# VHH binders against Protein AAR2 homolog, part 17

Target 1, 357 residues: Protein AAR2 homolog, of Caenorhabditis elegans (q09305)
Amino acid sequence: MGGALPPEIVDYMYRNGAFLLFLGFPQASEFGIDYKSWKTGEKFMGLKMIPPGVHFVYCSIKSAPRIGFFHNFKAGEILVKKWNTESETFEDEEVPTDQISEKKRQLKNMDSSLAPYPYENYRSWYGLTDFITADTVERIHPILGRITSQAELVSLETEFMENAEKEHKDSHFRNRVDRENPVRTRFTDQHGLPIMKIREGYEIRFQDIPPLTVSQNRVGIEYSDRLYRLLRALGGDWKQLLAEMQIAFVCFLQGQVFEGFEQWKRIIHLMSCCPNSLGSEKELFMSFIRVLFFQLKECPTDFFVDIVSRDNFLTTTLSMLFANVRDSAHAGDDLKKKTAQFKQYLTNQFKWDFNCD
Short names: E, the ipSAE of ESMFold2; O, the ipSAE of OpenDDE; V2, 0.75 times the mean of E and O plus 0.25 times the DockQ between their complexes.

## First folded at step 5 (VHH)

Design k01 (from j2 with T58Y; framework vhh_7yz9_2; at its last look DockQ between E and O 0.01; V2 from the best seeds 0.00; counts 0 for: pae E 15.5 > 2, off the site)
Fold by OpenDDE, look of step 6:
Structure k01 (fold): chain B 357 residues (1-357), chain A 121 residues (1-121)
Amino acid sequence: as target 1 above (357 residues)
Amino acid sequence: QWQLVESGGGLVQAGGSLRLSCTASGFTFSDYAMGWYRQTAGNEREWVAFISDSGSTYYADSVKGRFTISRDNAKNTVYLQMNSLKPEDTAVYYCAAGDSWFYDESEYDYWGQGTPVTVSS
């Protein structure tokens, strides 16, 4: 629907939409929101007419790793970010409540420097994120407020030392880490390299889903117990699982975060191996198929190729799903039909073969 | 009706220079950022240079230091001075007008018909 919004709608969205100011953002850099990204021009100072709801904003300076954040915009909200050239990241600038009116006035003066939200992509965005709630964002979003394609890694040793220093602020306990014997790295891998982890506060807080081995011969595997455990961890709200799946997908798609892809795969794999839950969690599975269908349908072709090229994961896992649903005595006719349609769609569109038991 | 008309293209030897012009009509030229793109047969159109409404310039790495974009608002014209031309610069060059928010091809409102540039070895 690339058509210009009717003037009435534009006016409405201007009045009720949110604003994102990105002050000091470099020119000729990548800036994106939701399903669309641009190279910024001189005039760019932010966005206007952002529809209320969860959005994903991301940017990359030249060849630097992509950084982004999720935000639940409220109607009329003014979110202000300031680019820090030295740290090559963005900072939050708080707008006090008593200054909002003045800020709005300023926005009017800045209107020519604010780009409109790309509504032509909003439908796609909505479809990709319709289960994501503010609570989901709060739960999953890194504490320090950035999603980065290149994780800030810290050695376990460094982390340990920093934590020790924090705990012993009062005690002269000079952690005699024998600085003189650099060899005693407490935390090395099998190759003697320091073990690195994502720095605390920068991790995307996905649910812990143990990695599952993808085997073509695993027809009959039952992971319903793991699914139920996960659902319990999510407060019994299965929608939050799909929301997490959607966030993971967005993190991968737009954030270029590998961990997002991994979590996305884990969720799909788990969902594909729960034949005993097909009846009891019918709504979840119905929606799961919908979400996955939309993700695969709406993702860019290049991105799709990347997904498929990695270890035939989707074909294998979905084969299990399709077989499980087909052979299930608990799956309703509607789920069977939907799954069959989905299978047929994938077969027709991508020429995937799912008959590999 | 809006119009962008490119001129100045032609055959030039490697190491030579050309100056392209693009004249705009039918819209307020001074309010628009102008850009040059180029396209070769069988390839995607690639951006070459941008100049904002305020006169700020930006260049693709492949042409940086060799090409200069400028504008004359009084004449509603944007120019591309191309120096030290290389065979790799052979393409149809297109002028585009758009907003200064973004430099993406999709964000330009108006496009010219293009002028061919051939750089011989």
Scores: ipSAE 0.333, ipTM 0.663, lowest interface PAE 0.8, mean pLDDT 86
Fold by ESMFold2, look of step 6:
Structure k01 (fold): chain B 357 residues (1-357), chain A 121 residues (1-121)
Amino acid sequence: as target 1 above (357 residues)
Amino acid sequence: QWQLVESGGGLVQAGGSLRLSCTASGFTFSDYAMGWYRQTAGNEREWVAFISDSGSTYYADSVKGRFTISRDNAKNTVYLQMNSLKPEDTAVYYCAAGDSWFYDESEYDYWGQGTPVTVSS
């Protein structure tokens, strides 16, 4: 791990690196951080020398779908998770403040059981996550459960009946049914199938993309109002939109959660259809192109071919972006140059054709 | 620890050729995109050429067809072959490294000290 690193950097990371203790985790299972995973050995107890900042930690038992979490590590932090073999998940454990120094001393005796963070991948990881902050993680991460493709689902009818039963404890409200909206109609889609949702607290808390407002006088595709409403919902901070795009991508790429892929696509589509915002939101669009470039560069080729490019989403959607920027009276020369460079990159790397007469 | 060292500059007659080299140390060269820039006194740096970590090349219009950028990852070196040189090519040439294919100066992490090129008439 330290073969390519200057000794000054190794010394710095010993002094400032964080620790993750992952206690009781089975051997011969998958455990990973960011871009690297291992098959755990008998002595595995966690990670050392984790650089401060946001990381994604994940594991898989018995070829089960991955479960994972984001964490913003502080310098010298000791994060402790304990594996529960019955529930096949992990639980948080806090280290009391007055025990931190003693725990760090104990960590030296455990050094051979702690794998070092894989620094060869860190710059790529930083490029995928550089807009994500501690506040971003707190806002989006599920309150209950973890990042996993095995979502806790419940029907709307089941949830309604559970809540109604809880409310009958003191007051007998049992017969209040909305006659205009019968219970079964409220809980099914247009095809009569039950409407399913993720159980409260287990959802990744992505921001809703505001709906399109339809006008009879509209000509062409223009989503700038949706973008401005979304930015207001994010407290006016355009960096948080890109942070959400980064979290969504990591949830899909490393967490294997298709909800992340859907949010990633929704954000790209929104950003590609805002020709009236290309002047006023220059820094957002410049940064959006950079974020997307890193995501596509780091996507493994078999994952990209099999999943990301299967439905032509990127070629169709980015063709709109490139045309909108090229034809814009609002976009500055820097944005036009950056998008042209990005278009050329995609053409060279993926042989995509964005040129239509 | 970190270094980008340009070499190969000097005085050359108009119509001549030079090959600039930029050797990297202290970071993993193959993970980085590389660029060449040039600057005359009192002027903003002008982008010249860019090569991605995967080897895709891009050129400013003023040098396209005359200059060729290439890289040798085994030697941690990027090259700029400059042919058909003109007096207006006179400048200090800098190499730069970033993990982005973008030409934006703010996205480069490392810059060399520069190598002067003078094209005489």
Scores: ipSAE 0.000, ipTM 0.255, lowest interface PAE 15.5, mean pLDDT 80
Fold by ESMFold2-Fast, scan of step 5:
Structure k01 (fold): chain B 357 residues (1-357), chain A 121 residues (1-121)
Amino acid sequence: as target 1 above (357 residues)
Amino acid sequence: QWQLVESGGGLVQAGGSLRLSCTASGFTFSDYAMGWYRQTAGNEREWVAFISDSGSTYYADSVKGRFTISRDNAKNTVYLQMNSLKPEDTAVYYCAAGDSWFYDESEYDYWGQGTPVTVSS
């Protein structure tokens, strides 16, 4: 930290902070929460003083892929994870209600083994995650409770055989398969290679958003129908779309998950191609600009040039957004003003040119 | 509790200059964008100037070229240098801190109590 924390923050941390016990995790291995990671020491057993709300925890050992999870911490919560050295992953351990007092006493004896939450980055973290709720995590998080940077892939044939084995005692199994499934050729792609997919339960459950349209003059492109369908799939809650954008960005930035990067780009592209909804969805577009501002602010200029703008995606896509808002008969003065100032900020901060199509 | 304390206001003749200061306590100043707003009797608060956590500055058209915003992170202080003051600049000036550089007052987390500035014709 750059000196002493404000007393108000220290009091809040002491009174409301949550705990994560991460038992049996190897020494000299990567461990992180939110924006910050470090190498674990000999005595490391977890974290203390975690602010209530959503956080992303991640770790990796040696050359293994990064593994992590989102969790919405409650005030004073004690979350326990056990590291399994054989499987190189973590497992949950429940703390029974009648044992909470005993667990709190154990925590006091372990205080020197618990790293404090890195509060110097909390404001930045809040700006990246303020639309994410417990419901967002429940909807999107993999069923198996962990996010992996390199998700386990399985062939469609292997998955089918594994599922068939579970159904061996069903006397009608063979007849159902023969009726419903063209099993003979469905396991190979157009090149004769096995069709691969993320193993069941490991997938991040993002909304289905159509792939990016890259080779067209964007004059006349209008995707408001796609936006409305997506909002309907989210129960009409536009805040959940921004929450998903934030989950996708964190998965990419902290989790090193490529699928998160692809979903983040799809959302930005969709939002940049909806001129007819700028008036009716004003709050969504105002908040979208805010979310994107915080995301772009947290990364160095060279990071986006080397990774995100390699195909000119951000400058091209945001040029469409800026033109659509500027030229709209339906966008209010407040959205036009905020969008113009955001364009000025990006031009000044990152030296980006938004006049290239 | 987090506090912002403004100072430097007062009475000045048209064409004169004033320097407003806003000192923050109780929070991590360097993580926050800082803004200045002003309010005249019977009107809503009007945005004046903005400085991001990285030091980028932005101004309302009515003050551009006359006002300069700056910050000193070591002193937890933001400044507003006001030159070529006009009677229309008469207002109570408020300091604000937030995690966004945007001028929307709803995006600021903390506000000062205000310092009055009166510009005589």
Scores: ipSAE 0.011, ipTM 0.360, lowest interface PAE 9.4, mean pLDDT 79
ESMFold2 (binder alone), look of step 6: mean pLDDT 82; pTM 0.827

Design k45 (from k01 with G98D D99S S100G; framework vhh_7yz9_2; at its last look DockQ between E and O 0.01; V2 from the best seeds 0.00; counts 0 for: pae E 17.8 > 2, off the site)
Fold by OpenDDE, look of step 6:
Structure k45 (fold): chain B 357 residues (1-357), chain A 121 residues (1-121)
Amino acid sequence: as target 1 above (357 residues)
Amino acid sequence: QWQLVESGGGLVQAGGSLRLSCTASGFTFSDYAMGWYRQTAGNEREWVAFISDSGSTYYADSVKGRFTISRDNAKNTVYLQMNSLKPEDTAVYYCAADSGWFYDESEYDYWGQGTPVTVSS
């Protein structure tokens, strides 16, 4: 629906929409929000008319890794970010409450430098993120406020040392880690390389879902116990599981974060192997199919190819799902119908074969 | 209704010069950045030059030192002075108006109909 919004709607969105200021953002750099990205011009200073709700903002300076963040925008909110050229990251600039009015006035003066939110993509964005709540963002978003395509990695040794230093600030315990003897890396892998992990505070805080082995012949695997464990961890709110699935997908799609893809796969795999839960968690499965359908439908073709090309994961896992639902005595007719339709859709659109028992 | 009208195109010998003009109407010209693009048959449209609303200029590497983009806000016109023309510069040249937020071609608000430039050997 690429049509210009009616003037009355534009006015409304201007008045009630949120603002994102990105001060000092480099020219000719990638800047994106939700489903759309651009190369920034000289005039670019941020966005206006952002609809209230959860959005994903991301940027990349030239060839640098993409960095981004989720934010739940409030009506009329002014979010200010400042680009730091030295660190090549953005920083938060707080706007005191007493200065909001003045800031709004300033925004009016800056109106020509603020790009409008791309509403033509809003429907798609909403469809991709409709289960994501502010609570979801707070739960999953990195503590330090950035989602990066290239994870800041730190060796376990370094982390250990840093933590030790923090704990022993008072104790002269010069952990004589003989810095001179590089060989004593306490934490090495099987190849003798330092074990690296994402630095604390930078990790996306996904639920821990143990990886499942994808086997074509594993019709009958039952992981309902794991699903229920996960749901309990989420406070019994199955919508939060789907929200996490959506966040994971966005992190992968827009954030270019591999961990997002991995979590997305884990969730799909788990959901596909829970035949005993098909009755008791009917709403979850119905919505799960919807979410997945939308993700596959709305994702760019190139992106989809990349997803499919990686290990036939989707065809295998969804085959299990379809078989489980079909053969389930607990699955309702509505779930069976929806699943059958979904299967047919994928078969027609992507020429996938799901009959591989 | 907004309009961009290109002029100044034509046939020129290699090493020659042309000056293209693009006149805007129907919008506040001074608030817009202006760009020139060119397209040859069977190829994608190529960015040539850009001038911001503040007057900052940018050029494709292929035309740097040879082409100059300028604007006259009083006349609602953007110009492209093309010097030392080469056969490779043969194309239809398009004028575009941009709010200046983004450089992406898809984000230009207005496009002209184009003016043909032919550089003979």
Scores: ipSAE 0.225, ipTM 0.576, lowest interface PAE 0.8, mean pLDDT 86
Fold by ESMFold2-Fast, scan of step 5:
Structure k45 (fold): chain B 357 residues (1-357), chain A 121 residues (1-121)
Amino acid sequence: as target 1 above (357 residues)
Amino acid sequence: QWQLVESGGGLVQAGGSLRLSCTASGFTFSDYAMGWYRQTAGNEREWVAFISDSGSTYYADSVKGRFTISRDNAKNTVYLQMNSLKPEDTAVYYCAADSGWFYDESEYDYWGQGTPVTVSS
């Protein structure tokens, strides 16, 4: 059942693999896990033999925007997700423990309806996600338990009204809403269109990293102080920064989430502008290059070239990284060698030129 | 270790009939949906018919009313009864086994080696 894998690996996966039961999801709809997506057949009720660890599950109905979630599967775990055909998303209520126990008893009868995890892609998935832990998912994942490719937006006016009702729910004195300014001028842009925000609980809880502008990719930039503040916010755990980079990338590549792409770029830019940290944070920078190498290796060449051409971000930003590492007195020979090899790989694979005049 | 073995192909006159058989071994046949595909030299593989593990049948528009797919789980065999054959039905016919999890041709779990059918005018 594990493809062309050796019998001992298949036995291990059978004994330790996790299960995802996806109940009520329509046939002929997109379902994906990690590297693979398919159109569901009539028998599809979920997955078996999921390797323990973090995975990304996503789906789409009739070309609607993708929705998904990260989950850290434990050996033998049964995760039950129910689809709501009315709202076209996952049911919001947690599946009760007694229902999970019932499904565990029915598991043998459902085996033929459970597709095996695509283990042939697991090595690539591990390379994209090896810094992500249960703690990373808990920290970053939306409170509502799902990631949507199209932002869940709410108007400032609607948010204000909802918050006003919530605030005054139990107040006899504050039950009436008094507003000084006209709602239209306060909640609309200069063209009269509603000002939109991501609905509370739907936001991916990324670290606050300053947004990029074209003028920020220049020689002489030094952001080691920003890196230090970010690492402190992560409890001094530099692995959590790379884990966030990996979550951002997966959100973009598999989840089709634009915010993930923006956060991924912010992290790359920050890492490329820290010449004074290359010695003291050597392990972080060595691992950063490995993470980025796997991310770029796994992207379809044409898809990534199109995105890079439109933004011109990677060529300019990585030119700064390569120059900073090359010219550093603190980087050490191993980091310089790894960085030069990475530059050569990108030059050969994408035909990018990192030697700016 | 798994095998799908097709048989029953051959030469037939237009308007004639043939019955193709495909016998499975090395997997639990009753758990799989079965399909028939055909391919002409230089062309892509074309879907012909599908039978689910529960017995529901589906046909390409080009063969509806002329071809009938059926299965015998006791014999691990799927059949394609081809009636009113046309020269356009000339192709190599392939048997495929699908778990029913996904709808893509590339996601079929097992494929046979094919059996040639030639319909003369």
Scores: ipSAE 0.073, ipTM 0.495, lowest interface PAE 5.6, mean pLDDT 81
Fold by ESMFold2, look of step 6:
Structure k45 (fold): chain B 357 residues (1-357), chain A 121 residues (1-121)
Amino acid sequence: as target 1 above (357 residues)
Amino acid sequence: QWQLVESGGGLVQAGGSLRLSCTASGFTFSDYAMGWYRQTAGNEREWVAFISDSGSTYYADSVKGRFTISRDNAKNTVYLQMNSLKPEDTAVYYCAADSGWFYDESEYDYWGQGTPVTVSS
């Protein structure tokens, strides 16, 4: 327990470990899984003894931005990725059912080329990802690309010109200009700079946070209606909201993707501003506090200081959460106790002041 | 405001027995798993025994067969019966509460202040 895994967990991992074959990946490059990365050697062809569940796998060539993916490994699964040197990315390879026995024989011959999963990190990783499921990954993962800060951007003007050319090629009619009703399309922001967007299919498919309803008579900050609309969009499954919070954090921390940080902040802000939901959504809020606790506990100190705490987002937002729970007529004693303990942990660990809102 | 208060420590001869108690207040005791840990001066805390909220028990190899953990939810109390004590069992004993096995030791939800146990040869 003081750094050692319980014996039943060790036995489970030996019996149920999965494989990742990462074929053709260049030596002297970065390859990583979860919390651990390595500079690849000549013998590297993948990983063995991967515990079942969700993992984040990533790589980088020549100090380029990381490219990564989430995968939910099944017990004994053999996942194969082949590196394409020309495109500088990896592609999936299916292992046909009739080739599984031969592939397992190949794995025995490759054993010295497969690095073991770093089990020392597993308990912490589980705490950061335990709400994430295979369905969560499928819903959120980019359709065309990988998780990377190396976003494929296009200007609105470029996208318009590309679409106009496609429409011209698909039309059997001559191009026409309506001189009576000319259209001036706006492709710049208020400062004259090109408006940029991520090319369709390459975005991480985070759930949109519903906007405030303009017709509400609001006294103070109250986002419970936004929370309820978001939960409905998730099929009523509050665990999927926390799963997205966990994916967003991993995308930011290990994938180095800023949109993950923005979504993480949006979810925390929403959850911190729902005083009328604290009774009816007790399990969600109890679990939210646990998820956030693990995320802040596992954040590397340099990363935390340089990026996470820079703009006082957490101190101002969590001050609101703590006040809302403390003052709630709806929150039960267990939620009030858990949030008070969490507040005290943060105050002691980070010397944050939540009483000067 | 939660509390865990250990008692029952003291001086005992090798081969003797002690029963430690840890009384909880300020949280719903029956919802928590409970553990016992021990620490000698200058060393990290060592796990000793664990009892789940449903009553399943687990022991470190060094105490298996000699120590017994139990709980009385009506009294909000967890016990550690320590038999066949050895000088190497000399330590400060702490109780802790948490919701599972997968948290590292420093992140247990609640910890007691400890009760010293000395086993003389």
Scores: ipSAE 0.000, ipTM 0.141, lowest interface PAE 17.8, mean pLDDT 79
ESMFold2 (binder alone), look of step 6: mean pLDDT 81; pTM 0.815

